# Miniprotein binders against Guanine nucleotide-releasing factor 2 (C3G), part 24

Target 1, 226 residues: Guanine nucleotide-releasing factor 2 (C3G), of Drosophila melanogaster (Fruit fly) (o77086r1339to1564)
Amino acid sequence: KSLEIAEQMTLLDAELFTKIEIPEVLLFAKDQCEEKSPNLNKFTEHFNKMSYWARSKILRLQDAKEREKHVNKFIKIMKHLRKMNNYNSYLALLSALDSGPIRRLEWQKGITEEVRSFCALIDSSSSFRAYRQALAETNPPCIPYIGLILQDLTFVHVGNQDYLSKGVINFSKRWQQYNIIDNMKRFKKCAYPFRRNERIIRFFDNFKDFMGEEEMWQISEKIKPR
Below, E stands for the ipSAE of ESMFold2; O stands for the ipSAE of OpenDDE; V2 stands for 0.75 times the mean of E and O plus 0.25 times the DockQ between their complexes.

## First folded at step 20 (miniprotein)

Design v2 (from f2 with E80Q; at its last fold request DockQ between E and O 0.95; V2 from the best seeds 0.87)
Fold by OpenDDE base, fold request of step 25:
Structure v2 (fold): chain B 226 residues (1-226), chain A 120 residues (1-120)
Amino acid sequence: as target 1 above (226 residues)
Amino acid sequence: SIQDKLEELKERLEQLEKELRELEKRLSRDPNDEYLREAIEMLRWAIQMLDRAIQRLQNGDPEAIRLLKLALLWIEIALQFMKRALRKNPEDEKVERLAERIKKLADELERIADELSRIL
């Protein structure tokens, strides 16, 4: 069941990821305008909805044992996602488990250790070094974390001039962009061999069933007072 | 021969420059078209990259192939921006024809790059 869920998450992610056009990521890196990048925006929204959905699924449970059971289920799903090279859904679920409202609750030592281990992949203090290394070693099919692609493209855009002199392009800037885009393109061309399971897809219901952040905090504080 | 490929590349470069000039003329009629402006800039970059590739190839430098790949990417992106422009103005036959010709040039350049990869 956890494997099947991971497969269906991956199919949905792949469908959205493939629709992202190169102009969208370049435009977003330049002006951060969501309207010019509808497929990119839809993909990002999907990521956020999935995270909020997972948070909501955990926090709506009144019994601590049931919450732990669900967290353990998500951890199992995440392990499958990582094996599938789906870093998008993996990080969406990690964002849920590492969120303030959830992280502050009392968890079994094993859960805390697993979440910590997952966070090491995206340690910001190391500029995502572990993730970048893992991605570099990854063969398609793969769904990368789009947030880092956008960050890297933004960094290249801001940090480099378009021209070195009048009429002379900055080749270094163009190569840096090339490397990012070419890697993205490599992953866009590959399909996952999974079949669509309509039952599981319907269960997700586009991950629309989530509560707002304020409500999540209220529930969290009710479960574990400050 | 490498010399034959050099001549082919020079011809394609000249053709691409011609298409760029026509696209610039089209932009002059609609100067606020952001997507056409982006396409034009990227084609300008690609032309410089292609020119550098030709220069490197004249010296037998394998870096020429990498530069061709770089140019090809930016032509591809330019074409995607032209497609975005056409979505706004689907009846713009001039932009459509230009995009088709540029795509043909890109395909020819890709062929040449592949052939060079077998020689170098």
Scores: ipSAE 0.892, ipTM 0.954, lowest interface PAE 0.5, mean pLDDT 93
Fold by ESMFold2, fold request of step 25:
Structure v2 (fold): chain B 226 residues (1-226), chain A 120 residues (1-120)
Amino acid sequence: as target 1 above (226 residues)
Amino acid sequence: SIQDKLEELKERLEQLEKELRELEKRLSRDPNDEYLREAIEMLRWAIQMLDRAIQRLQNGDPEAIRLLKLALLWIEIALQFMKRALRKNPEDEKVERLAERIKKLADELERIADELSRIL
């Protein structure tokens, strides 16, 4: 059933990703004004809700064996997400499993080993080199990690002048933007072939049922005192 | 021939410059329209990209094709900003007509880029 859950998560992500307009991404990279990027905001909110929803599903379980079953289920879902090129939901779930309140609970060696291996894909210390290599080899359909697209566009904007001299545009800046945007467009235009499963969608309940950060830490500390 | 494509590019560049002047005139009547300002700036970039493409094509340089693709992207994004301006002012017939003309120009530039890809 983990495959079906991954497919439905991907379907929901794709619906939101497709609606993001290029002007939204460019304006956000320039001034970080969320009022001008409503579809981007919905996509980013979805990412955060999914991550906190997953954390809450694990922490609310009183029985340690049941918590381990759910973590293993999320790991299976993540493996399917990776195979279908949904890097965005993959990262949302990874951030949940690697979050402080959950990681500190000291899981079985096999779980810790798998989470560590998954973190290698999004290792930021090498400028996301592993992720960039994986993405370059990826054919549509794909949902890329939006955070890196935004980071790259922001860096290009602040790190390069618009003009080299009076009236002469900085072609290097325009090419750097072109490469980022063209890749995003390539992934936006290819649809996933999944059918909507209303039972699973209702189970997600728009990922709205989650605890706040403080409550998650308090539960984590009750399970394993400092 | 390459000479035919060179003359077509020069004609399209002149047309884009005309549409840009019309859009700048329209903005002067509503200078706080940030979406039209963004579109105008991107069309200014595209004009320089097309001018560079023409210079490269005079020497048979295939870089002209890459420069055309670069210009086409920014024209497309400019059109998206114009569409956002129209969402705010859906009765703005002038912006609507300008967007239609710029879209036709972009389609012609894409055809020229495709034909050059077969030649060069």
Scores: ipSAE 0.797, ipTM 0.919, lowest interface PAE 0.6, mean pLDDT 90
ESMFold2, look of step 20: ipSAE 0.738; ipTM 0.898
ESMFold2 (binder alone), look of step 20: mean pLDDT 88; pTM 0.905
OpenDDE base, look of step 20: ipSAE 0.881; ipTM 0.949
ESMFold2, look of step 23: ipSAE 0.672; ipTM 0.873
ESMFold2 (binder alone), look of step 23: mean pLDDT 88; pTM 0.904
OpenDDE base, look of step 23: ipSAE 0.880; ipTM 0.947
ESMFold2, fold request of step 25: ipSAE 0.768, 0.787; ipTM 0.907, 0.916
ESMFold2 (binder alone), fold request of step 25: mean pLDDT 89, 89, 89; pTM 0.908, 0.909, 0.908
OpenDDE base, fold request of step 25: ipSAE 0.891, 0.892; ipTM 0.953, 0.954

Design v3 (from f2 with A64Q E80M; at its last look DockQ between E and O 0.82; V2 from the best seeds 0.00; counts 0 for: pae E 1.9 > 1.5, other shape alone 2.555 > 2.5)
Fold by ESMFold2, look of step 20:
Structure v3 (fold): chain B 226 residues (1-226), chain A 120 residues (1-120)
Amino acid sequence: as target 1 above (226 residues)
Amino acid sequence: SIQDKLEELKERLEQLEKELRELEKRLSRDPNDEYLREAIEMLRWAIQMLDRAIQRLQNGDPEQIRLLKLALLWIEIALMFMKRALRKNPEDEKVERLAERIKKLADELERIADELSRIL
């Protein structure tokens, strides 16, 4: 069922999230060197693979009614992910449903309205205001959207000098970093109380079965010609 | 009493400064060790934060206890960078012993900060 699928996605995310070390995130914000951030890189790859896997599952279906069935299933999964505070998988699946090749297909009004409603959470035009409000109200366990953590740390690094004068550190910069890191640490401490289901994990098959962007666009254009 | 805890903080700050100097000497043997450089810089930040916190707490500004929390975070992260340096050079007994001593100091500083928070 959709709840159990969401739980297993969350277990996989949590395994990768808890392995991310704070130095990796700080170093990546400074120089964006993937070699020094291997666990962060694995987590980011997982996000992208899950998103492309979901897009592929929808687009490979020849029958329009089967495509709608799958989209509705993903919507149900996303609702469960939101309730269990897994913002990372929630956004990976939302990215899939809101992707160009998928969004341009003519969906029932109800589906379009739900996706648009979900997109309000990640609206970047107000510096992710809705997401930040939701996260502030969230208690562990939680898997936050790693992209925003990285974006915030990069902004703090680029936008602030390390020292105000020789030997005098920039305390404001250090407080801004503290707030981001402390919040991340808070979410890393708590485990989800879910048990592995190997049948579902095998079904995911590490999310490796996905199409490239060009192939997805070609299929999307065959379904709905220009 | 608050004054007893401030004296304990001063003693631990002096010990941390000693450990930082030892780590700086160790870095001079391998100046390109980026992980040790990061750790040293963060310990320098933490020492300034602790020094400022002690001074302001002595002058009756109890809200400055938050500087202790800031310092403790950066000591913790410095230890994480030292752990990464040890993963690259696991035979480095000097860095290992320094990390153990700094960890002990961080635990004592956290205890003192928690006790001060309850009093204040």
Scores: ipSAE 0.527, ipTM 0.825, lowest interface PAE 1.9, mean pLDDT 88
Fold by OpenDDE base, look of step 20:
Structure v3 (fold): chain B 226 residues (1-226), chain A 120 residues (1-120)
Amino acid sequence: as target 1 above (226 residues)
Amino acid sequence: SIQDKLEELKERLEQLEKELRELEKRLSRDPNDEYLREAIEMLRWAIQMLDRAIQRLQNGDPEQIRLLKLALLWIEIALMFMKRALRKNPEDEKVERLAERIKKLADELERIADELSRIL
């Protein structure tokens, strides 16, 4: 069941990721205009919805044992996602488990250790070095974390002039962009061999069933007072 | 020679960029103009990349292939921007014709890059 869920998450992610056009990521890096990047926005929204959905699924459970059971299930799903190179859904679920409202709850030592080990992949203090290395070693099919692609493209855009002198392009800037875009293109070409399971897809219901951040905090504090 | 082919390709691309600039001047400050402007700029980049590649060909430099791949990417992205412009204004037959010509050049450049990759 956890594998099947991971496969269906990956199919949904792949469908959305493939629709992102290269102009969208370049435009977004330049002006952050969401209207010019509709497929990119849909993909980003999907990531956020999945994270909030997972948080909501855990927090809505009144029994601590049931919450723990669900967290363990998400951990199993995440392990499958990692194996199939779906970093998008992997990080979406990780963001749920590492979220303040969930992290502050009392968990078994094993859960805390597993979540901590997953966080090592995206250690921001090392500029996502572990993630970048893992991605470099990854063969398609793969769904990358789009947030870092956007961050990297934005960094290249802001940090480099378009021209070195009158009429002379900044080749370094263009190469940096090339490396990011070429890698993204590489992952867009390969499809996952999974079959669509409509039952599981319906279960996700586009991940629309989530509560807001304030409500999540309120429930968390009710479960475990400050 | 491969050099002659690249020079011809560059000249054709320069002509296309010129035609696109002329077309852009005729287009009003429509949002479509933004996508065409981006495409034109990227073609200018590709032309300079090709120019550098041609200059280095004379020396059998492996960086030549990289420059061709770089140029190719930016031609492809330019084409994507042109297609985006066409989605907003599908009646622009001139943009469509130019996009088709650019696609042909991209395909030719890819073939040349592949050929060079086999020889080196």
Scores: ipSAE 0.829, ipTM 0.915, lowest interface PAE 0.5, mean pLDDT 91
ESMFold2 (binder alone), look of step 20: mean pLDDT 85; pTM 0.866

Design v4 (from f2 with E41R; at its last look DockQ between E and O 0.86; V2 from the best seeds 0.77)
Fold by OpenDDE base, look of step 20:
Structure v4 (fold): chain B 226 residues (1-226), chain A 120 residues (1-120)
Amino acid sequence: as target 1 above (226 residues)
Amino acid sequence: SIQDKLEELKERLEQLEKELRELEKRLSRDPNDEYLREAIRMLRWAIQMLDRAIQRLQNGDPEAIRLLKLALLWIEIALEFMKRALRKNPEDEKVERLAERIKKLADELERIADELSRIL
């Protein structure tokens, strides 16, 4: 069941990821205009919805044992996602488990250790070094974490002039962009061999069933007072 | 020779960029103007990349192949911007014709780069 869920998450992610056009990521890196990047926005929104959905699924459970059961299920799903190179859904679920409202709850030592080990992949203090290395070693099919692609493209845009002198392009800037975009293109060309399961897709219900951040905090504090 | 093919391709791309600039001047401040401007910019970059590639090729430098791949990417991105412009104004036959020519040049450049990769 956890494998099947991971496969269906991956299919949905792949469908959205392949629709992102290269102009969208370049335009977004330049001006952060969402209207010019509709497929990119849909993909980013999907990531956020998945994270909030997972948080909501855990927090809505009244029994601590049932919450633990769901967290363990998400951990199993995440292991499958990682194995199939879906970093998008993997990080969406990790964001849920490492979120303040969830993390502050009392968990078994094993759960806390597993989540901590997953966080090592995206350690911001090392500029996502572990993730970048894992991605570099990854063969398609793969769904990358789009947030870092956007961050990297933005960094290249802000940090480099388009021209070195009048009429002379900045080749270094163009190569930096090339390296990011070429990798993204490489992953967009490959499909996952999974079959669509409509039952599981319906179960996700576009991940629309989620609570707002404030409500999540309120429930968390009710479960475990400060 | 491969060099002659690249020079011809560069000239054709320069002509396309010129035609696209002329078209942009005629198109009033239409929202499509931004996408055409981006396409023009990308083509200008690609032309300079091709120029550098040709120079490196004259010296037998394998970096020429990498520069061709760089140029190819930016031609492809220019084409994607052209497609965006067309989605907003599908009736613009001139933009469509130019987009088709850009695609043809991209395909030719890819073939040349592949050929060169077998020789270098």
Scores: ipSAE 0.862, ipTM 0.934, lowest interface PAE 0.5, mean pLDDT 92
Fold by ESMFold2, look of step 20:
Structure v4 (fold): chain B 226 residues (1-226), chain A 120 residues (1-120)
Amino acid sequence: as target 1 above (226 residues)
Amino acid sequence: SIQDKLEELKERLEQLEKELRELEKRLSRDPNDEYLREAIRMLRWAIQMLDRAIQRLQNGDPEAIRLLKLALLWIEIALEFMKRALRKNPEDEKVERLAERIKKLADELERIADELSRIL
């Protein structure tokens, strides 16, 4: 069932998200050293694995009708993820449906229209304006898109000096970092009320069963030659 | 009263400066401890934020409350860096005692910020 799957994806995301320590995101924004950010790495790796897992589940199906059935199921899961404010898993699945190997397979018009509408939420053309507005109106519990948090912290770090003059700190930089971090802390405090379903968790198998990018392209080109 | 809170803030700032000096002395014994270095940098930032908060509070400016919240965030993050240093060296009793004192100081600053929010 799509709702139960979304709930279990959200539980897994939340477990990893709450473990991320604030020093990890600050250090990553400064020097992008993975060794100093182990919990952040696990969370971002989880995002990528979920996305590749979803792509693989679609591409491995030999029957075009079965592929459409599975895409429609992922769309239903994404609708539930949006309602429960899990933007991170929502974007992982959207990334899968909008990926080159998947998108090029020419889906039913209804599917392409739904995917297009989902992309509007995370449209980057105006600095993620739609997403930022949605997030501002969101009450906990919520799992925000970690990629944007990291991007914002990196931009603040690179675009601003720590000191305006000898020994005088740059308050503007400190406030920009405060706003990003405070918002992240707000979402880390609140838990989702879902119960674990070990059957579904076992089915996910940590999303580790996925194909590499080159293999996915080969299968995609076999299905629809260039 | 605002004057009472101003005096409390000045006392807490002096205490934080004392704890920072002790942490700086501890770092000099192991100058390559990057986590303690980061903690010290952030405590130095927090001291400037508190100093400005005190200046604004002298004029009754509610910006003092926002500056206190800013300082509190950076003190909290500094404490997290100190905890990382302790995970690497759990036997470092000096850093552990300093972290405990700084945490208590942060709790007192948070109380002052909350009380000022009700007055201003």
Scores: ipSAE 0.612, ipTM 0.852, lowest interface PAE 1.3, mean pLDDT 89
ESMFold2 (binder alone), look of step 20: mean pLDDT 89; pTM 0.908

Design v5 (from f2 with R29L A85M E91N; at its last read DockQ between E and O 0.98; V2 from the best seeds 0.87)
Fold by ESMFold2, fold request of step 25:
Structure v5 (fold): chain B 226 residues (1-226), chain A 120 residues (1-120)
Amino acid sequence: as target 1 above (226 residues)
Amino acid sequence: SIQDKLEELKERLEQLEKELRELEKRLSLDPNDEYLREAIEMLRWAIQMLDRAIQRLQNGDPEAIRLLKLALLWIEIALEFMKRMLRKNPNDEKVERLAERIKKLADELERIADELSRIL
């Protein structure tokens, strides 16, 4: 069942990912204007909704054993997402399990250790070295972490001039952008071979049923007072 | 055979410069069009990349192929910006015809790059 859930999450991600147009990511890297990047916005909104939806599914459970059961199910889903190269949903769920309201609830040692090991993949202290190595070895199909693509394009834009002197283009800047964009295009072209399961898609309900940050903290503090 | 590809590249570069001049003329009629400005800038970059590719190919340098692929990416992105402009201006037949000619030119450049990959 957890495999089927991961497959359906990946189908939804892929549908949104393939619609992102390259001008959108380039314009967003330049000025962060949401009105110029509607498909990109839908994809990043989907990431955030999935993360908050997962947090809400855990926090709404009043019984501690039920919360633990659901966390273990999300861990199983994340393992499947990693195997099918869906880094984006993997990180959305990891951000949920590692969020303040959830992490502070003191889980069994096995759960805490698994979450910590998952965080090693996205460790930012060496410029996401582990993730970049994993991605470089990944063959399509794949859904990469869009946040890092946007961050890299932004750093290239702000850190490099378009021209070295009047009329002389900065080839280094153009190559850096090429490497990021070409890899993104490579992953956009390969479809996942999964069948749509309307029962599971309806259960997700576009991940829109979630609590706000304040409510999540209030519930977390009721479960474990400061 | 390399000399034949050099001549083809020079012809394609001249054609791209012609299409760029036409697109610049069209922008002058509506200078506020951000999508056309982006497309024009990227085509200007692609022209310099093609110039460099021709220079490298004269010396048999395989970097010419990498520079062709770099130029092709930016031409493709320029065409995507033109497509976005056309969504807002669906009856602009001049930009539509220019995009079609630039697309054919990109297809020819891609063929040249593929053939050079077999020679070099």
Scores: ipSAE 0.797, ipTM 0.920, lowest interface PAE 0.7, mean pLDDT 90
Fold by OpenDDE base, fold request of step 25:
Order: structure tokens, then C-alpha cells, then sequence
Structure v5 (fold): chain B 226 residues (1-226), chain A 120 residues (1-120)
């Protein structure tokens, strides 16, 4: 069941990721205008919805044992996602488990250790070194974490002049962009061999069933007072 | 031969420059076309990259192949911006023909890059 869920998450992610056009990520890096990048926006929205959906699925459970069972289920799904090179859904679920409302609750030591180990992949103190290394070693099919692609493109854009002198392009800037975009293109070309499961897709229901952040905090504080 | 490939690349560079000039003429008529502006800038970059590739290839430098790949990427992205233009104006035959010619140039450059990879 966890494998099948991961496969269907990956299919949905792949469908959205492949629709992102390269102009969208470049335009977004320049002006952060979501309207100019509709497929990128849909993909980002999907990421957020999945995270909030997962948080909501956990927090709506009144029994601590049931919450723990669901967290363990998500951990199993995440392990499958990681094996599938689906960093998007992996990190969406990680953002749910490492969210303030959920992280502050009492969990078994094993859960805390697993979540901590997953966070090591995206340790910001090391500029995502572990993730970058893992991605470099990854063969398609793969769904990368789009947030870092956008961040990297933004940094390249802001940190480098377009021209070194009058009429002379900044080759370094263009190579930096090339490396990011070429990697993204590489991952867009390969499909996952999974078959669509309509039952599981219906279960997701486009991840629309989520509560707001304020409600999540209220429930969290009710479960474990400050 | 490398010399034959150099001549082919020079011809393609000249053709690409011609197509760029046609796009620049169009921009003069519609200076607020953002997608056209982006396409033009990327083609300008690609032309400089292609020129650098030719210079490196004259010295037998394998870096020429990497520069060709760099140029190709930016030509491809320029074409994507031109596709966006065509989505807004699907009956623009001039842009369509320009895009087709640029695509053919890109395909030829890719072929040349692959062939050079076998020689160098």
C-alpha cells in the first residue's frame, strides 16, 4: 500500500513537472511573477497542498496511537519516494512531518530519528550539499525539488551581470544557468513506468482536503499545551 | 574534417545572425513584446557562444563542443519564447517561419556538435 501510494504521488508529480516550460523558471527567477509561469505555479501549489494535506491527515486524528500510525505510514511512503527519485513529494511530506504543529507533539524516538535523518538531506547550513550530491548521482526518471532550482536560478540572476563589458556576455553566468537548466531538462525527458491507479488517485482528491495553518496550531496546542 | 565543420558552423552563424536581424526588426515595431525581447537576447547570447566555439575549434580545442551545446540550449529556449508568441498570435506566419528556420539551424548545430564529438 505504501509503495502504491508513492507510485501514484509520483505519477501526479511527473504529470505536472513535465508541463513546466523552461521560460517559466527563468521568468520566475527574474520577476517572481506567478502569472507568467502557470505550470510552475500549479506544480508549486501541488507541493504545498500535499504538505498541508499530510499535516491535516495527522492532526485530525484524536488518538495518539492513530497519529503515530499515520506518521509511520508517511515515513514508509517517503522511503519509497526517495527510492523513486521523487524529491518533490518526499520533501512535501518531510515539510509536513517537520512542521511546527506536528514536530512539537510527542513522538516515539524512532519517528524523531527518522525525521531527523530525512532533514539531513536538505540541511540548509550546508547549502543543500547532501541533496545536490544525491541529485548529481541520480539517473532519470527523477522529480527534483523545484524550490532549489528556483533559488539557484535567482541567485545566478541577481549575483551576476549579464555582460562583462559592452557587447561581451558573461559566459560564467550563462554556464551556471546552463548547468541548472540542463539538469532540469534531463529529468523532464523520462517517464515513470507506473500504472495509474484511479482508486488511490481518488483517495488523494487533488489534496484539496486540508486545514489552514492557524487551525493546525490550535489543534496542536490542544493536543499538547504550551 | 574539422575544417569542413568550421565552414559549416560559420554558415550557420551567418544564417542565425540573419534570423536575429529579422526578429530585431519586429521588435522595433512592437517594443513591448516581452517574449520577443527575451528570444532576441537569448539568440544574441547564442551567437556570441557560437562565435567563441568557432574560435576554439580553429585551435582544435574540444571546449568548442561544450560551447556549441551552450549555444544550442539558448537557441532552444529562444524557440520556446517564440512558441509563446505564437500562442498569443497563432496566425503570425512570419514568426512561425522564423521559428521553423531557427529550429532547422538548431538541428544542424546539434548534428555538427555530435559529429565533432566523434573527431575530438
Amino acid sequence: as target 1 above (226 residues)
Amino acid sequence: SIQDKLEELKERLEQLEKELRELEKRLSLDPNDEYLREAIEMLRWAIQMLDRAIQRLQNGDPEAIRLLKLALLWIEIALEFMKRMLRKNPNDEKVERLAERIKKLADELERIADELSRIL
Scores: ipSAE 0.882, ipTM 0.951, lowest interface PAE 0.5, mean pLDDT 93
ESMFold2, look of step 20: ipSAE 0.752; ipTM 0.898
ESMFold2 (binder alone), look of step 20: mean pLDDT 88; pTM 0.895
OpenDDE base, look of step 20: ipSAE 0.869; ipTM 0.944
ESMFold2, look of step 23: ipSAE 0.728; ipTM 0.889
ESMFold2 (binder alone), look of step 23: mean pLDDT 88; pTM 0.895
OpenDDE base, look of step 23: ipSAE 0.867; ipTM 0.942
ESMFold2, fold request of step 25: ipSAE 0.787, 0.773; ipTM 0.917, 0.911
ESMFold2 (binder alone), fold request of step 25: mean pLDDT 88, 88, 88; pTM 0.903, 0.901, 0.904
OpenDDE base, fold request of step 25: ipSAE 0.881, 0.881; ipTM 0.950, 0.951
ESMFold2, last read: ipSAE 0.794, 0.765, 0.751; ipTM 0.923, 0.907, 0.905
ESMFold2 (binder alone), last read: mean pLDDT 88, 88, 88; pTM 0.902, 0.904, 0.903
OpenDDE base, last read: ipSAE 0.881, 0.880, 0.881; ipTM 0.951, 0.950, 0.951

Design v6 (from f2 with L73F; at its last look DockQ between E and O 0.95; V2 from the best seeds 0.84)
Fold by OpenDDE base, look of step 20:
Structure v6 (fold): chain B 226 residues (1-226), chain A 120 residues (1-120)
Amino acid sequence: as target 1 above (226 residues)
Amino acid sequence: SIQDKLEELKERLEQLEKELRELEKRLSRDPNDEYLREAIEMLRWAIQMLDRAIQRLQNGDPEAIRLLKLALFWIEIALEFMKRALRKNPEDEKVERLAERIKKLADELERIADELSRIL
């Protein structure tokens, strides 16, 4: 069941990821205009919804044992996602488990250790070095974490002049953009061999069933007072 | 053989410059077309990259192939922006024709790059 869930998450992610056009990521890196990048926005929203959905699924459970059971299930799903190179859903679920409202709850040592080990992949203090290395070693099919692609493109845009001198382009800037986008394009070309399971897809219900951050905190504090 | 490829590249560069000028004329009629503006800018980059590639190739520098690939990449991105422009204005036959010609040039450049990769 955990594998099947991971496969269906990956199919949904792949469908949205493939729809992102290269102009969207370039435009977004330049001006952060969401209206010019509708497919990119849909993909980003999907990531956020999935994270909030997972948080909500855990927090809505009144029994601590049931919460633990769900967290363990998400951990199993994440392991499958990692194996199939779906970093998008992997990180969406990780963001849920590492979120303040969830993390502050009392968990078994094994759960805390697993989540901590997953966080090592995206250690921001090392500029996502572990993730970048893992991605570099990854063969398609793969769904990358789009947030870092956008961050990298933004960094290249802001950090480099367009021209070195009058009429002379900054070749380095154009190479850096090429390397980022070409890598993204490489992952867009390959499809996952999974079959669509409508039952599981319906279960997700576009991940629309989530509560807001304030409500999540309120429930968390009710479960475990400060 | 390399000399032949150089002449082919020079011809394609000249053709691309011609198409760029036509696209610039089109933009002058609608200067607020953001997608055409982006496409034009990227084509200008590609032209400079092609010119540099030709110069490097004249010296037998294998870096020429990488520059060709970079140029091709930006031509392809320019074409994607032109497609966006066409989605906004599907009746723009001039932009459509220009996109088709530029695509053909890109395909020819890709062929030349592949052939050069076998020689260098």
Scores: ipSAE 0.881, ipTM 0.948, lowest interface PAE 0.5, mean pLDDT 93
Fold by ESMFold2, look of step 20:
Order: structure tokens, then C-alpha cells, then sequence
Structure v6 (fold): chain B 226 residues (1-226), chain A 120 residues (1-120)
């Protein structure tokens, strides 16, 4: 059932998200030193595994009708993820459906239009305006898109001097960092009230079963030759 | 009253300055402890934020509340860095006691911020 799958994906995301310590995020924004951010690394790796797992589930199906059925199921899961404010898994699955190897396979027009509609939320050309508006209207519980948090912190760090003059700190820089991190902390404190379903969790198998990008392209080209 | 909160903030600023000096002395014994370095820098920021909050509160400016919340935020982050330093050296009783005093100070600043929010 699509709702239960979305709930279990969200539970797994939340388990990793709550383990991220704020010093990890701040240090990563300064130095991009992965050794000092192990929990952050696990969270971002989970995002990539989920995305590649979803792509692999679609590409391994021999029959075009079965692939279409699975894509429609992922679309239903994404709608549930959006309603429960899990932007991280929502984007991971969107990345899968909008990936080159998947998108090129000539989907039914309704599927193409739904994916395009979902992409509007994360449109980057307006500095993620649609996403930022949605997030601002969101009450906990929520799992935000970690990539934008990191991008914003990195921009604040590189785009602002630490001091305006000798001994006088740049308050604007510290307010910007505060606003980003405080919002993240607010979401970290609220838990989702989902109960663990071991049957579904075992089905995911930590999203480990996926193909590499090169192999996905080879299968995509085999399905639809150039 | 607002004047009572001004006196409390001045006392907390003096306390934070004292704790910062003690933490700086502790760092001199292990100058390569980057977690303590980060904590010290953030406490220095919080001191300037508290000083500005006091200036704004003298004028009845509600920006004092925002500045107090900003200072509290960076004190809490400094405490998180101190906890990481303690995980690396759990027998460091000096850092542990300093963290306890700074946490008490943060709790008192949070109370002051809450009370000012109801007044202003």
C-alpha cells in the first residue's frame, strides 16, 4: 500500500535525520571535511541509495506495462510523502523519475505531466522559491531537503566576511546562520508517530540493491535504442 | 520590570565573560583542540550579541529579544562543541564543569527572553 510505504520511508529518513549533530553541519559548510560529519554523510548516502534503488526497480522490469505500473506506484508514494512533509524522500524519488535513463523511455503523457508538475516544487532557477514557500508554510513534523540547507550555509560562509571591521562581528552573517539552523533544529525535535513495519523494511533492504549509473544507461539504451 | 531584566542581563554578560576566560585558559593546555576553539569563538560572538541586546533594551527596543535569542543560540551551539570535546576526553573535569555553568547561564538567558517577550 502506497501510504504505508511512504510512512516507512519517512521513518527511516527520520532515524538518520535526528542523528545529525549541528556541529557536523556547520563544520561541513566551512571545510567540506567528511571525516567530521559522519551522521550527515549517512543521511546523504541514504538519499542517493533510495534514488538509485527506485531507478533500478523500474529499469530491471522487462515489460513496458510493468514499468509503467511501478512508475505510477512511485508517483502515488510521492504524493503521500508530500502530504507528510517528507521533502527529502520526495526529492530522492523525483530525482529517480526525472533521471536521464528513466525519462528518455517515452512514458505515457499523463506520467510525463505529473513528473513535470512535481519538478515545479524544486525548481532551482528562482533560488528554490517554490520549495522555500512550501517549507515556510510547513509545520512539524517535517524532513527538509538537506541539500538546500547545506547550500545555504555554504553560501552564507563564503559570501560574508566574519568581521565588518576590527573586532566587530558581522551580525548579518550570524543571523543568516541562525535562521537556517534554527529551522533545521525545529524539525529535528518533532517525531513522526509511525510504527515500524518489518515486512516493508525488509523489502527495502536498506535500498542496497541498485545498479551504477553506467549500467543504468546501458539498460536504458537496450530498452529504447538511440 | 525592564530595569530588573537589564540588571540580570549585565550580570549574565559578566558571568559569560568569566566562563570564556576560564575556557581560554583550558585551551592553552591543549591548543590543537578544534572543538574548544569553535566553542570559544561562538561564546565571543554571544558576548557581543548580549552587549548589543543590553543597549537595545535600554531604549525599550524589542530587537533586544531577537539579539538575546541569537546569543542563546550560539551559546547552545558552543555547548554542543564542548560536548564533542568531552567525548574525545571524557576525564576533562574542567571542561565538564565549565559546560555545566554555561548551560545554567543559557537556561537563565532563556527565562529572561521568555519574560521580555511577554513584556514587549
Amino acid sequence: as target 1 above (226 residues)
Amino acid sequence: SIQDKLEELKERLEQLEKELRELEKRLSRDPNDEYLREAIEMLRWAIQMLDRAIQRLQNGDPEAIRLLKLALFWIEIALEFMKRALRKNPEDEKVERLAERIKKLADELERIADELSRIL
Scores: ipSAE 0.723, ipTM 0.892, lowest interface PAE 0.9, mean pLDDT 89
ESMFold2 (binder alone), look of step 20: mean pLDDT 89; pTM 0.905

